# VH-VL binders against Adventurous-gliding motility protein Z (aglZ): the designs that were tried, part 1

Scores and structures below are computed, not measured.

Target 1, 119 residues: Adventurous-gliding motility protein Z (aglZ), of Myxococcus xanthus (q1d823r4to122)
Amino acid sequence: RVLIVESEHDFALSMATVLKGAGYQTALAETAADAQRELEKRRPDLVVLRAELKDQSGFVLCGNIKKGKWGQNLKVLLLSSESGVDGLAQHRQTPQAADGYLAIPFEMGELAALSHGIV
Structure headers, positions and changes below count from the first letter of each chain, unless a header shows other numbers; antibody chains are not in Kabat numbers.
F, E and O are the ipSAE of ESMFold2-Fast, ESMFold2 and OpenDDE, as the mean of both directions, binder to target and target to binder. V2 is 0.75 times the mean of E and O plus 0.25 times the DockQ between their complexes.
Where letters were taken out, [cut] stands.
Atom coordinates printed by the task and the answers are left out, and those that the model quotes come from them; centres of patches stay.

## First folded at step 1 (VH-VL)

Design a1 (framework fv_axatilimab)
Fold by ESMFold2-Fast, scan of step 1:
Structure a1 (fold): chain C 119 residues (1-119), chain A 124 residues (1-124), chain B 107 residues (1-107)
Amino acid sequence: as target 1 above (119 residues)
Amino acid sequence: EVTLKESGPALVKPTQTLTLTCTFSGFSLSTSGVGVGWIRQPPGKALEWLANIYWDDDKYYNPSLKNRLTISKDTSKNQVVLTMTNMDPVDTATYYCARDYTDSSGYEYYFDYWGQGTMVTVSS
Amino acid sequence: DIQMTQSPSSLSASVGDRVTITCLASQGISNYLAWYQQKPGKAPKLLIYAASTLQSGVPSRFSGSGSGTDYTLTISSLQPEDFATYYCQQYNSYPLTFGGGTKVEIK
């Protein structure tokens, strides 16, 4: 199961469509708060997480997930339009780094392939 | 200088609600990467974590006590409040608040500064 | 929940001795471990975080090591001011959990 955390609804739906086509069950959250509620219902195998959310940085949410009850067992794929090379490189240096990273814009085939490799 | 200080009643009767306030200086809960937690220690026993609150209002509770605990913050007053319902003599302990801080930009948190503690005795 | 088991529960040692305290986690904690010192009647003080990083102002005779589930705190040459109870704490996942403590008495 994949939880998609993305504030732009149409983009979230596009990602969900691609991942469903690849055989995953998907759930959507538009905010970090909604994502935390979804995580409390059922642990997913992968969180696809936008760095630029309305209510909280996705980098912060990634850290909270990694230090939380699922620890290293829950996979995170971070998506960013604003961080660029420097921001993503800095996050890779932390002990709670994400399992994968994609810079926006990306091709939907990259999302499916990277998700398969992580899970 | 980072300082934290606990305040609240020294004596609580069984079944009453305990309210403790942590007042701090030298940092702000409006700054990313900081939080405040509550830890207790019964006389002669080990430390037990109770609850944490962070700058973004994320809250975590010890599941053994979750139905009894509420943590909140007032960022403008530099205060964090813990409320614990239905007190029992076994809850007699020194209660500490501590700053939960990260040097990894929000990824690792540990208690780097502690208040002096406040003793709470629960008896009839 | 992650259980933290400290050993020994207490020890007595002479000034100048090397003291080792162990902390075992019931599952891997990826070095998200802190050590605290608590002197009688006082609040705990952070000594070490990230398993091996010494907090500023802490004497270099204190060191931490380990990985996975097995961690150690070492005091290379025990001093009179080191009389205290030492606690490990994991911060890999919630709930945060502490070890039972190790009481160090200097002879």
Scores: ipSAE 0.006, ipTM 0.569, lowest interface PAE 13.1, mean pLDDT 85

Design a10 (framework fv_axatilimab)
Fold by ESMFold2-Fast, scan of step 1:
Structure a10 (fold): chain C 119 residues (1-119), chain A 124 residues (1-124), chain B 107 residues (1-107)
Amino acid sequence: as target 1 above (119 residues)
Amino acid sequence: EVTLKESGPALVKPTQTLTLTCTFSGFSLSTSGMRVGWIRQPPGKALEWLANIDWDDDKYYNPSLKNRLTISKDTSKNQVVLTMTNMDPVDTATYYCARETPYFGDLSYAFDIWGQGTMVTVSS
Amino acid sequence: DIQMTQSPSSLSASVGDRVTITCLASQGISNYLAWYQQKPGKAPKLLIYAASTLQSGVPSRFSGSGSGTDYTLTISSLQPEDFATYYCQQYNSYPLTFGGGTKVEIK
């Protein structure tokens, strides 16, 4: 099971379609708060997490998953439109690093390939 | 002390509906993270998961038993009820209810406390 | 659905023996695996969760290991009370699925 955290509805649906086609079960959340409720209720093995969310930075949510008791055995794939390659490279060097990174825009085949490699 | 106990008929005729009740104590299904599930075991065979219900009334079913199962709860009575339609002799099994709860520091959802089981025989 | 394959289906052992039971998942389950012990006529008892975490009150002779698709339950020195059937269970995704069981019998 993959949890997709993305505020842009059409983009979230595109990602869900690709991952369902690859054999994953998917759930959607539009905010960090909704994502946290979904994590408490249903355990995914991968979170596809947009850095640019309305209510909180996805980098902060990633840090909460990695630092705390949350998400032992949970993998995170971080997506960013604003951080660019250098920003994502910097985040990879922190103790809160995600398991994968994609800069937007990306090819949908990259999402499926990275998800498979992480899980 | 946490306990769960199954109750229901010991004998069911083919095509009838089975209704089983799980009565529990020592915890509340209103508590965030709490779930109760049903598992069955035919004589001499492996365990098979049937259904789960959680604190927020979300329900999960084994798809191989599609359209035959209904799970519900009455939080005020500390009861979970499983209904299974169109019973067949192959459904003869011991039926268990069990608590599934997250462990601190982990999102593990293992069945930590089980009822004693109730034997249901499906025969003409 | 994730298929769980246990091996062996049965084994005969003596008190003091080291017993190893394996569980293979048809796809990766990220350590979301539990082991249960079931004695004749009784309900299953949780031994291990998250592949390797021992449940409170379970003797230290029981241990779990593994990752990805391949998991192992080990009993380091079999005791008379350990003769039982053992089941693995994945809880990575719905539907929840159990292995076929391994019956540990007295030699």
Scores: ipSAE 0.005, ipTM 0.552, lowest interface PAE 13.4, mean pLDDT 84

Design a2 (framework fv_axatilimab)
Fold by ESMFold2-Fast, scan of step 1:
Structure a2 (fold): chain C 119 residues (1-119), chain A 123 residues (1-123), chain B 107 residues (1-107)
Amino acid sequence: as target 1 above (119 residues)
Amino acid sequence: EVTLKESGPALVKPTQTLTLTCTFSGFSLSTSGVGVGWIRQPPGKALEWLANIYWDDDKYYNPSLKNRLTISKDTSKNQVVLTMTNMDPVDTATYYCAREGYEYTWEGYFDYWGQGTMVTVSS
Amino acid sequence: DIQMTQSPSSLSASVGDRVTITCLASQGISNYLAWYQQKPGKAPKLLIYAASTLQSGVPSRFSGSGSGTDYTLTISSLQPEDFATYYCQQYNSYPLTFGGGTKVEIK
């Protein structure tokens, strides 16, 4: 199971369609608060997490996931439109690093391939 | 007291579909965080997890048995049903249903087990 | 899938002995490990979950330890009712997987 945390509804649906086609069950959350509720409700294998959320930085949420109960057991794929490739490469060097990174825009095939490699 | 009990046919012919029912008491699948799973054990061999179903109708299946398993629930009857298609002699096993341990959400270990039902696949 | 390897596959012991059973995961499972006891013709019984938490009603002679990939079940003073097969199970990720079992027999 993949939890998609993305505030732009059409983009979230596009990602869900691709991942469902790849055999994953998907759930959607629009905010970090909604994502935390979904994580408490059931355990996903992967969180596809937008860095630019309305209520909280996705980088902060990634850090909370990696420090918390789930730790390395819960995989995180970080998406960013603002940080670009260089900013994401910097985050990869931190103790709270995600398991994968995609700079927006990306091809949907990259999302499916990277998700498969992570889980 | 929590109890679970499996029911279904003792003998299944190759290529047939197996349907097993788990009937339970002492808890409800309407309770948040509760799940029920199916585990099997061929004679003299190890335990193998098959499928889980949860209070919110979320379902998980063992990928090694991909396309053969369907799990469903009837919360009002306190029942969980497992269907397995295209039975083969290697599927001969004791089949157990069990309640998944939980706190706020599912845990993945099994705290209460049914007695098991032996299913033999033979012509 | 996470492979769970138990050792030994069987052992012989006497009442009063200290028995240890090992479970090795093919990758880290962050203490999401349970231990079960199964007597012949019976369903498994949960002994321990979260690697070291004893299930209510289980005698204190049973204990679990370990972290990462390496976990151990210990029976500090074996009793006649402890002769059984023991299984470990990881619940870090789906699919849930069990070890091959360890049969504890009378010497």
Scores: ipSAE 0.007, ipTM 0.557, lowest interface PAE 11.6, mean pLDDT 85

Design a3 (framework fv_axatilimab)
Fold by ESMFold2-Fast, scan of step 1:
Structure a3 (fold): chain C 119 residues (1-119), chain A 125 residues (1-125), chain B 107 residues (1-107)
Amino acid sequence: as target 1 above (119 residues)
Amino acid sequence: EVTLKESGPALVKPTQTLTLTCTFSGFSLSTSGVGVGWIRQPPGKALEWLANIYWDDDKYYNPSLKNRLTISKDTSKNQVVLTMTNMDPVDTATYYCARIEVTYDSTGYTYFDYWGQGTMVTVSS
Amino acid sequence: DIQMTQSPSSLSASVGDRVTITCLASQGISNYLAWYQQKPGKAPKLLIYAASTLQSGVPSRFSGSGSGTDYTLTISSLQPEDFATYYCQQYNSYPLTFGGGTKVEIK
C-alpha cells in the first residue's frame, strides 16, 4: 500500500493512476495533517511525499517518519519542485534521508520504477 | 567520551512538581540526528519510557503521562530538563536520562546507547 | 501501545551454561528491538540493537536473534559478571516500551 501526499489534485490523481496500474493500492492526502491521520489509521509500505505542502514542509514530515513516529521500515519517496539535484543530494546525507528522490518535473515511468525498487 | 548525569531533588512532597536536569558531555544537541530521552524505574520494577527530545526540538511523550510532562533543552549548556507535575508516591523511582542517535540508513533508531547513573526521587509526605 | 512480554521473569543457572531469554511483542516490530543489561544498583547498559547487532565493547558470548514478534537473547557461556536483570525494548513505534525484565541469578 502507497500513501500519496500531494496538494495538487490532478498531479496526485495522475500518480495514483500510474501506481494502481503497477499493482499498488493507493491512498491520497493533500496536506501533512491529512497524511498524519492516514499514517495513524493504517501504516503504508511507501509514502510518496511532496516537499512543498500547504501546511508543513514535507522534509519535516519525512524527518518525523524517519524518527519512527509511525513505525520503522516506512519507506519514503520524496518529490520536490524547489530543491535541485544538489539540494536533494544533500538531504540524502542527513538522518532524515528519504529512500528515494524525484525532482519535479519527472516522467511517470520514473515514479513507478523507483517505487518498485523501494518496496 | 559520552557522559550524562541527572540532578534534582531526592525528596518531593505529593502534589508538587518535579524538575530534573540532565547535563551531558561528548556530544551536542546541535548535531543532526541526536536526541536525549528520560526513562524511570520504580524500586524493583521495570523500565518505563517518559519523553524524548531531539536536535530539532521535536518532542515525544508517553501518552499515559503526557498531561504531566514537559521536556526542553538548552543546547548552549548541554542540558535537557524534564518537568513532571502533580507528583504522587507511585512516582517514586530512579530517573535516568540517556542518549539517542538517529541514523539515515536505518530509518531512525530510538534506542538508548549511553545512560546517566540515575537519580533516586522519593515522593512522600 | 506495543506490549513486550519477557520469559522467564527469573532464572538460575551455573557458570558456563547457555542461557536463553525471550521477548514477545504484541505486534510485529520489524527487528527494531534492543537488549539492555542492568546490574544491581547500576544504570542499564546497551548490549544489542536492531535485534542482532552487538554494541561495541560487548562480549561475543552475547547474541540476539528473532524476527516479527519473537526475539531471543542468548548468553553462550554464562560468567559471574553476567548476574543481572535483562530488558528488551521495542523502538518500532511510539510510545517506546520495555519488557518486564528477566533476572539471571548465577548458581
Scores: ipSAE 0.007, ipTM 0.633, lowest interface PAE 10.2, mean pLDDT 86

Design a4 (framework fv_axatilimab)
Fold by ESMFold2-Fast, scan of step 1:
Parts: C-alpha cells; structure tokens; sequence
Structure a4 (fold): chain C 119 residues (1-119), chain A 123 residues (1-123), chain B 107 residues (1-107)
C-alpha cells in the first residue's frame, strides 16, 4: 500500500511501524533505483519519498513518478531535511509537485495524518 | 546523433512578434521524459531560460516573460516553436533551443544545444 | 525565483593551474545543479549535472562538488582548450535560473 523510500534504516523502520499501526501494508526501498523496481513490481497507493537519497535526488524521482504512467493514480508524500519550508514551498510551484510535504524533523503522528488525508 | 537547429528572422522591429523554430533529429518528443527548451543570451550577458515543452505537451514559462511567450510542438515534424510578442531592443539576443535529458532521472538541464540564432530588435 | 551568484566573474590562469569556480544559490537546491562550458561564438556544452555527475565524454579534470546552497566547479589542471565562460544552472524549481558566468582566460 505504501512504499517508503528512505536511506536511513532506523528512520525508515519508524515510519513503517507508524503506518502499519494505521492499517497500511508497507514496503521499504533505500534508493531511487530500488524504488523504481518496487513500483514496477507492485503499485502502491502512496510513496513516502525522501528528497536526500544516496543515488539520486528524491525531487527528481517525484517528477519522474508524476510525469510517468504512475502519476495518474500514485500519490507522493515528499520528505526533506535540507530544503526546509521555503524549499518545499518552491517545489509545490512546479509541475512535479508532490501531493504532500513534510520538513524533517516532524512528528510521526503528522506522517500518519497526512498519509490518511492523501490516500 | 542528436542535433538541434534554430531558424527565424535575424531582424525584428519593436512591437512585432518573433517566431522561432527548433528543428531536431536523433530523438523524438513522443518519447516519455523528453523535452525541449528555449534559452537566450544577450550580447556579452548571461544565459536566461525562456520556456520548456515536454513529450506530454506540458509547458513551462519564465514568469517574467510569461504573458509574451507561447511554446508549441509538432512531434511528427520534430519541431518546437517559440513565439514572443511585443519585441523590444532589450530582447536582442542569441536564442538557443536545447534538449532536456532522455534519462528519467533528470529534468530541467540541457544535454544538447542548437548552434543559436542571433535576433536583433531595431527600428 | 532562485538567484544564482557565481564568483569570480573572471579570472586569468596558466596552463596546469587548479581553477575553482563557485556558485551560490539564494535557497537550497538539493544538488539540482548543472555546469556548462561556453566557448566564444559557440553554444553552451553540458559538463556536469546533479552537482557532481560528469557528462559522458567530458575530461576527468573537471569535477563538481557542493550541497545545499554552495557549489564548486574545479578544473584540476587547466588546458588551453579550457578557455571559456562557465555557467551554473539550478533546476530545483521553475523558473530555471543561471549564474552570471565566470570567464576563464588562459595566460
């Protein structure tokens, strides 16, 4: 149901635990390449996507998702530590805009609430 | 081999409309993830982005010039057309068309450029 | 709009010198940065994208580094063919914006 794309293992597990508690099935990917493979194998309802990934920018992956076949029904919640509130506001002005945004750090309850509202 | 070439008038009078055509080969705007943009450069000055168009006909314009710009494509002819209204002497520049990357990894940078066409706006 | 500031605006260097050019963004651009080389009378040529990824065919003496708002292009050993103006460009958000350029003159 929900694909979590996050290179920090403990943070990814914390997000997965919260979302599983909220009733979602979760899958984890550590890189943009792994996320692309997961998207091809099974369609999630939501991608929780870190902007700062090891192999590629999550903003670029968000754009590829939104411009590609997955963008028609696939929701993206974008997380960023470096862009802050202003940077995320700028991304919302682009055609590659995500369906939701969270600046890191955030409260885990906010992740669950936004995910529910998007899906 | 990817090539792009700009064509259009070398001279335009103030208040007239400029129409530039980019003709390309070695790629198609029917391919997912591909786009073409227009960038200009006044003599001795920096590069300025004008507009992008993508395979799905999605269009982006520089907000400072948005009311003056129209970008369109003819995928069957391998052409992208830029129209700019109400030309002024300050719009004198070399105009380039350039390809946005084929890779699904990146958008908004330009991997191949045309040679550029000089447009002079003068009475 | 994101403003891109390059420094220096121009420099003169000898063949074999290490040259560094800096690009500063007015806000974080998350490595959505490209570097272009433009020789006199010619179109720009892509050197680097994603801040540090070298375009195919570009000599290894060119490298990019940086993160957040601060980015650098380095030429480790300047060659005669490197006489050019260099531009950075952000593509984190629309409108796409370029730096003012850095002219490298070989002594």
Amino acid sequence: as target 1 above (119 residues)
Amino acid sequence: EVTLKESGPALVKPTQTLTLTCTFSGFSLSTSGVGVGWIRQPPGKALEWLANIYWDDDKYYNPSLKNRLTISKDTSKNQVVLTMTNMDPVDTATYYCAKDQYSTSWFGYFDYWGQGTMVTVSS
Amino acid sequence: DIQMTQSPSSLSASVGDRVTITCLASQGISNYLAWYQQKPGKAPKLLIYAASTLQSGVPSRFSGSGSGTDYTLTISSLQPEDFATYYCQQYNSYPLTFGGGTKVEIK
Scores: ipSAE 0.006, ipTM 0.544, lowest interface PAE 16.0, mean pLDDT 84

Design a5 (framework fv_axatilimab)
Fold by ESMFold2-Fast, scan of step 1:
Structure a5 (fold): chain C 119 residues (1-119), chain A 124 residues (1-124), chain B 107 residues (1-107)
Amino acid sequence: as target 1 above (119 residues)
Amino acid sequence: EVTLKESGPALVKPTQTLTLTCTFSGFSLSTSGVGVGWIRQPPGKALEWLANIYWDDDKYYNPSLKNRLTISKDTSKNQVVLTMTNMDPVDTATYYCARGSVTLYRGTPYFDYWGQGTMVTVSS
Amino acid sequence: DIQMTQSPSSLSASVGDRVTITCLASQGISNYLAWYQQKPGKAPKLLIYAASTLQSGVPSRFSGSGSGTDYTLTISSLQPEDFATYYCQQYNSYPLTFGGGTKVEIK
């Protein structure tokens, strides 16, 4: 199962459609708070996580996920429109690193390919 | 019963390094989801968070204190140690250690049990 | 950093009064807010976490409410032992930040 955390509904729906086509069950959350409630209800295999959420940085939520008891088994793919290549490279070197990174804009085929590579 | 107690010097001279030890009982830092933090309070002022350490040795520091803080743990002794370099009179405060509670997915804690505090005066 | 502003800075009230203390965050904190009580010369004690969840052993006259940026601690009927300074703390993101405190004086 894949939890998609993205505040732009059309973009979230596009990602959900691609991932469903690839064989995943999907759930949507628009905020970090909603994402945490979804994670408490059931563990997904992958979280597709936007860095730019209105209520909290996705980088912070990524760290919180990795800190939890499921962190070693729960994969995170971080999406960012504001972080440059250097910013994403720096985050990859931390203990709270995501399992994959995509800079927005990207093609939906890249999302599917990376998701398969990390789950 | 959860208890925490701070220990360290009551008086520190400007430019010296402060080392504080938190000794606790009733829980273990080997338990997932638990951490210990340090919070200080200057006389008559508000609480200020300093640093946290967790069961998995993850460490977080207040960025305002710019490379002055080091936190470490000894799980077998039930101790957490805070080191603060280059002490200044404005660092005069009561220093508390407290148990940090995190949800399974939120690594940012609130503090459910606190030590009694130890007063540190920075003066020449 | 998320700034936490408490109001009022101090208040005086009679035993039996309803007291409200407000905490305002400089940005949304998604109910990741705790309230502490601190009596003179003592360490803080946790009252409420997740904005509205009462800590075990805390009297039911204490309650928390709010959402987004605006949160309130209510004491429905002040008791003499409620003389204290009250602090809010956000734990939505690092660095953790506390409000400036509200001193409640009774009698």
Scores: ipSAE 0.000, ipTM 0.545, lowest interface PAE 14.7, mean pLDDT 84

Design a6 (framework fv_axatilimab)
Fold by ESMFold2-Fast, scan of step 1:
Formats: structure tokens, C-alpha cells, sequence
Structure a6 (fold): chain C 119 residues (1-119), chain A 124 residues (1-124), chain B 107 residues (1-107)
């Protein structure tokens, strides 16, 4: 059960297709606010979270998830097009670290493999 | 805060196997994304990458030396071991271990912290 | 294998000089390039990664630029402690490869 938080529709659908093929049930949210609503309705096992969202930084939402009631029980995979591998590596060293990171662009097979590894 | 230190023999005979140990502190090889690599430098020459190992036991080797190299880790001891078979005088070099990262299996990250290096001389 | 060609192999400069070192990759490496400084008898030190991102603690006189296959390290005003050998490295694909080095020596 994976929640995908991604504002680019085609990219979100591509990720959902790959994860469904790997045996996961998926839900989509376009904004951090929509993601928050989905988290309150039903807890996923993994949140695939884009750093570049319209309404709030995904890094901020990741921190809120990790500090909140979900804590370390809810896994977060953080994706970024603007931070790159090096920026994501820096975030990994913070108290708000995600459980996994992918720099965009990446191959869809990497998403499936990494999701399996952290769930 | 992050420290690495290489250890092993200073002198090796031709045809022998070299075993080097990297002992580190300030990070754990059980941490997601963390890796350690080995790089060597012959006297007066350029740096040459040898091998990387990561938290999930993924291993990468320089193809020119792949048949001679084995990299392994002991996560509980904070150690990474490099073994190189059939040593030759041309393998005389300072050997370094260094910290790196791989979040999605590509290993696209620089070596951000290095050990002091250990000099290995191969002589008959 | 991606070959990294570094130039010049050596240069002589004075304190206060602007120094430029170039690194050419045999194929596109998408800015997955690092620059290291190595002083005699010491381990390399990471200066710059992702072609242009300065490592924490590195003086602002160091800068990196470039994209695709062509990359440059610049030292805007050379200081006495900057006399060293500099290496570029691509980390786009394995095997990871380094340039031949550029020795910056006192004039």
C-alpha cells in the first residue's frame, strides 16, 4: 500500500503502474495537502514523495511525517529533480531523513527495487 | 567526525595475496545508502579506483582488476576488507579507503571522506 | 570506460593569481564530476562535487563550472596553501575514473 505524492500526472501514473506490477496497491495525491488528507484516512506502508510540490516542500512534509504520530513506522521514499543525488545525500544526514532517495530522472525498475528494499 | 584508517602489510612479495582492512567511525555500513570504496595511487601517478561495497552488500569492481579483487564487509566491526591476488611490483602504491553513498544502486556520489592511506611495496 | 583528460599536467603560478584547470570527459557525464585537492604525502580532499557544488568548509575562492563533457576548476586568488595537485573524477558510471592530475606549483 503505497501513497504516491506527485504533481506531474503522467509521471505519477508511470510510478503507479510499476508499483502495481510489483504487487502494491497505490493511491495518488497531487499536493502535500492532499497527501495529508490521504494519510489521515488510511495509513500506507510507504509514501513515495516528490520534493517539488506546488503547495509545500516534500522535504517539509517528510519531516512532519517523521516527527508526527507515524514516526519511523511509516516509510518515506523521497524523489527530487532539483536537489540531485548530492542534495538528497545531504538530507539523509538530517534528523528528518527519509528511508530512501531517488534523483529524477531514474529508471522505473529502480523505484520498484528500492520500494521492496525499504518496505 | 567521520574517520577511516587503512591497515595491512607494508611489504608484499610478488605472487602473494594482499589483504587490507579499512576501520571506520562516525558512520555505519548498516545505514541505508552508505558505502566504502578503495582507491590506490602509485608513487607519482594518478588515482585509480578499485572497488566499492554498500550497506546491502552490493559490490562494484574495476573491470581491469576484477579477477584479482574481492571486497567484503563486517558491519558489526565497522570494517571493510579488500583482497587482491597475485601481487606484482606494478601494484606498488598507497591504498586509500573512502566513504561514499548510493541511494538507488548507481553509486553516483563522490568520495567525501578519505583515510590517510597505507603504502604497500611489492618487491622480490 | 569514460576517460578523463586533465589539462595542463602542471602549471606555475604566484600568490594572488587566477588559476584554471580543465577536465574533458570522453562522453557526457551529466555533471557527475568531483574535484579533489592533494598535498604531498596526504590523502585527497574533496573540494567540489556535482561539477559546481562546494564541499562544506572549502574556501569560496574555489569554484567549479561546466556541463556535458567539459569542466573547469577555478581558483580566483591563489593562496600559499593552494599549491597542490588537483584531480577531477567522474562518478556517472563504473568504472569510476580520475583525470591525470594538475600540479599547481610556485612560480
Amino acid sequence: as target 1 above (119 residues)
Amino acid sequence: EVTLKESGPALVKPTQTLTLTCTFSGFSLSTYGVGVGWIRQPPGKALEWLANIYWNDDKYYNPSLKNRLTISKDTSKNQVVLTMTNMDPVDTATYYCAHSLSYYGTGRYPFDYWGQGTMVTVSS
Amino acid sequence: DIQMTQSPSSLSASVGDRVTITCLASQGISSYLAWYQQKPGKAPKLLIYAASTLQSGVPSRFSGSGSGTDYTLTISSLQPEDFATYYCQQYYSTPLTFGGGTKVEIK
Scores: ipSAE 0.000, ipTM 0.559, lowest interface PAE 13.6, mean pLDDT 85

Design a7 (framework fv_axatilimab)
Fold by ESMFold2-Fast, scan of step 1:
Structure a7 (fold): chain C 119 residues (1-119), chain A 122 residues (1-122), chain B 107 residues (1-107)
Amino acid sequence: as target 1 above (119 residues)
Amino acid sequence: EVTLKESGPALVKPTQTLTLTCTFSGFSLSTYGVGVGWIRQPPGKALEWLANIYWNDDKYYNPSLKNRLTISKDTSKNQVVLTMTNMDPVDTATYYCARGEWLSSPYYFDYWGQGTMVTVSS
Amino acid sequence: DIQMTQSPSSLSASVGDRVTITCLASQGISSYLAWYQQKPGKAPKLLIYAASTLQSGVPSRFSGSGSGTDYTLTISSLQPEDFATYYCQQYYSTPLTFGGGTKVEIK
């Protein structure tokens, strides 16, 4: 079960299509607030989380997930267009680190491969 | 093996309420991302989506029929029920229930019931 | 509501023919499109989802393509069991909408 948190609708659907093709069940959330509501309904195995959301930083949401009731049991794959490779490497060193990182743009095959490695 | 089967009256008089039951096996409507929908097809015409219900009890209705439709589930009985009020001869159709899988995204239907023909006439 | 327009509404073909059916969406649907086959008196059967992904057990002569608003179902070499009505369906947004259907008839 994968929750995809992404404000760009077409990009979110592209990711959902790839992950569904790889055998995952997917759910979509457009904002951090929507993602939080989905998480309260049921814990997914993986959250694919955009850092640049409309209502909140995805880095902040990642930290809240990691400090929350699921802790390290809920896996997070963090996507960023602004942070680049160096910024994501820096976040990796924090206590709120995600389980995987992808800099945008990336190939959809990388999304599937990393999701398999994390879950 | 996934199986769905529709049941309900074959004949309904104008202004009456139609109640259809979908009984399924081989999956649970407690499973994350799973839903069941209703689709109808008047004789010789195209398919028309009516309503969906999902594992979390989220419900979606065709806006053109929203005020006439109610969808509900009984997860313990593996049943989904559709109620449609104020039946009219134009509602004469084969009614199908079908399974979909994908939470928070609109769905395609991978398994279908055989359909039940409902005729609306006096 | 997203309108789905299928062309042609019907066609006549012979066994062995290449058959092409088109589905046009009134707005972009990001490949969230399914194709169904319906034989007389039977329920629809899922052939293709995500515009181009073949459902398990469906013969390889069926293929789907397209993006944005324009989608195509192709049967590379028509077989006797393929005479049926074909429907496209978008699942990009509710209400879910189907095309008007394309009836593939024997010549």
Scores: ipSAE 0.006, ipTM 0.546, lowest interface PAE 15.6, mean pLDDT 84

Design a8 (framework fv_axatilimab)
Fold by ESMFold2-Fast, scan of step 1:
Structure a8 (fold): chain C 119 residues (1-119), chain A 125 residues (1-125), chain B 107 residues (1-107)
Amino acid sequence: as target 1 above (119 residues)
Amino acid sequence: EVTLKESGPALVKPTQTLTLTCTFSGFSLSTYGVGVGWIRQPPGKALEWLANIYWNDDKYYNPSLKNRLTISKDTSKNQVVLTMTNMDPVDTATYYCARSPYEYIWGTSRPFDYWGQGTMVTVSS
Amino acid sequence: DIQMTQSPSSLSASVGDRVTITCLASQGISSYLAWYQQKPGKAPKLLIYAASTLQSGVPSRFSGSGSGTDYTLTISSLQPEDFATYYCQQYYSTPLTFGGGTKVEIK
């Protein structure tokens, strides 16, 4: 099961289509608040998380997940358009590090391959 | 079209330094997440990875050969250069350069998607 | 270093046969595994990455499977152009390491 947290609806649908094609069940959330409700409702195996969300930073949500009750068992793949590869490499060295990173733009095949490696 | 081509000497004497140049087209090492690696193959044997360099100048070396290897790039010339010191007859191999994604959990998921034709280096006195 | 053990070292097969090649990693590599095809005198060609994803332009008779430490390459119906040496490679951790190769020979 994969929760996709992404405010840009068409991009979220594209990611969901790719992951469903790879055999995953997907759920969508457009905001960090919606994501938190989905996490409480049913725990996913992986959260695909956009850093640039409308209501709060995805980096903040990533830290909350990793410090919270699911931290050791819930995997996070963090996507960013603004941080670039260097910024994401720096985040990888922090205690709030995600399990995987993709800089936008990326090929959809990269999303499926990294998700498989993390889950 | 992506192309890579290796160049360097066909014959090297023992104890000399080998310098190989990879010249490529169809992509740039100024592009995010792109890198170039060197792989060698002794006659009739398996592939052995040597070193990778990436757009941000991150460098990775095979630790068994690290003290002999240097990798560098000239982004404006679309070239990557590998040097290997203290050549020995056991280093006789075909040397390849190949396009490589950023390693681990980063960028593209493909290890070596386009390869040069290879250049044969014989180490003999 | 992660050691990649590939088996068999060689096999003989006929056109139309199903061929399976195995690759064992000395530790878990999270499906960061690639398969290459190499014909005599030529550079290797990427067939599969992320254990099971076909490179663009690679025929559908090639498939990869496996997880953790155990991976397989399958050719569902061997063609004349498939006689070659096949290599697996992990790209989970440096140093990047290759298997010893499997030579697929005509029977």
Scores: ipSAE 0.000, ipTM 0.525, lowest interface PAE 15.9, mean pLDDT 84

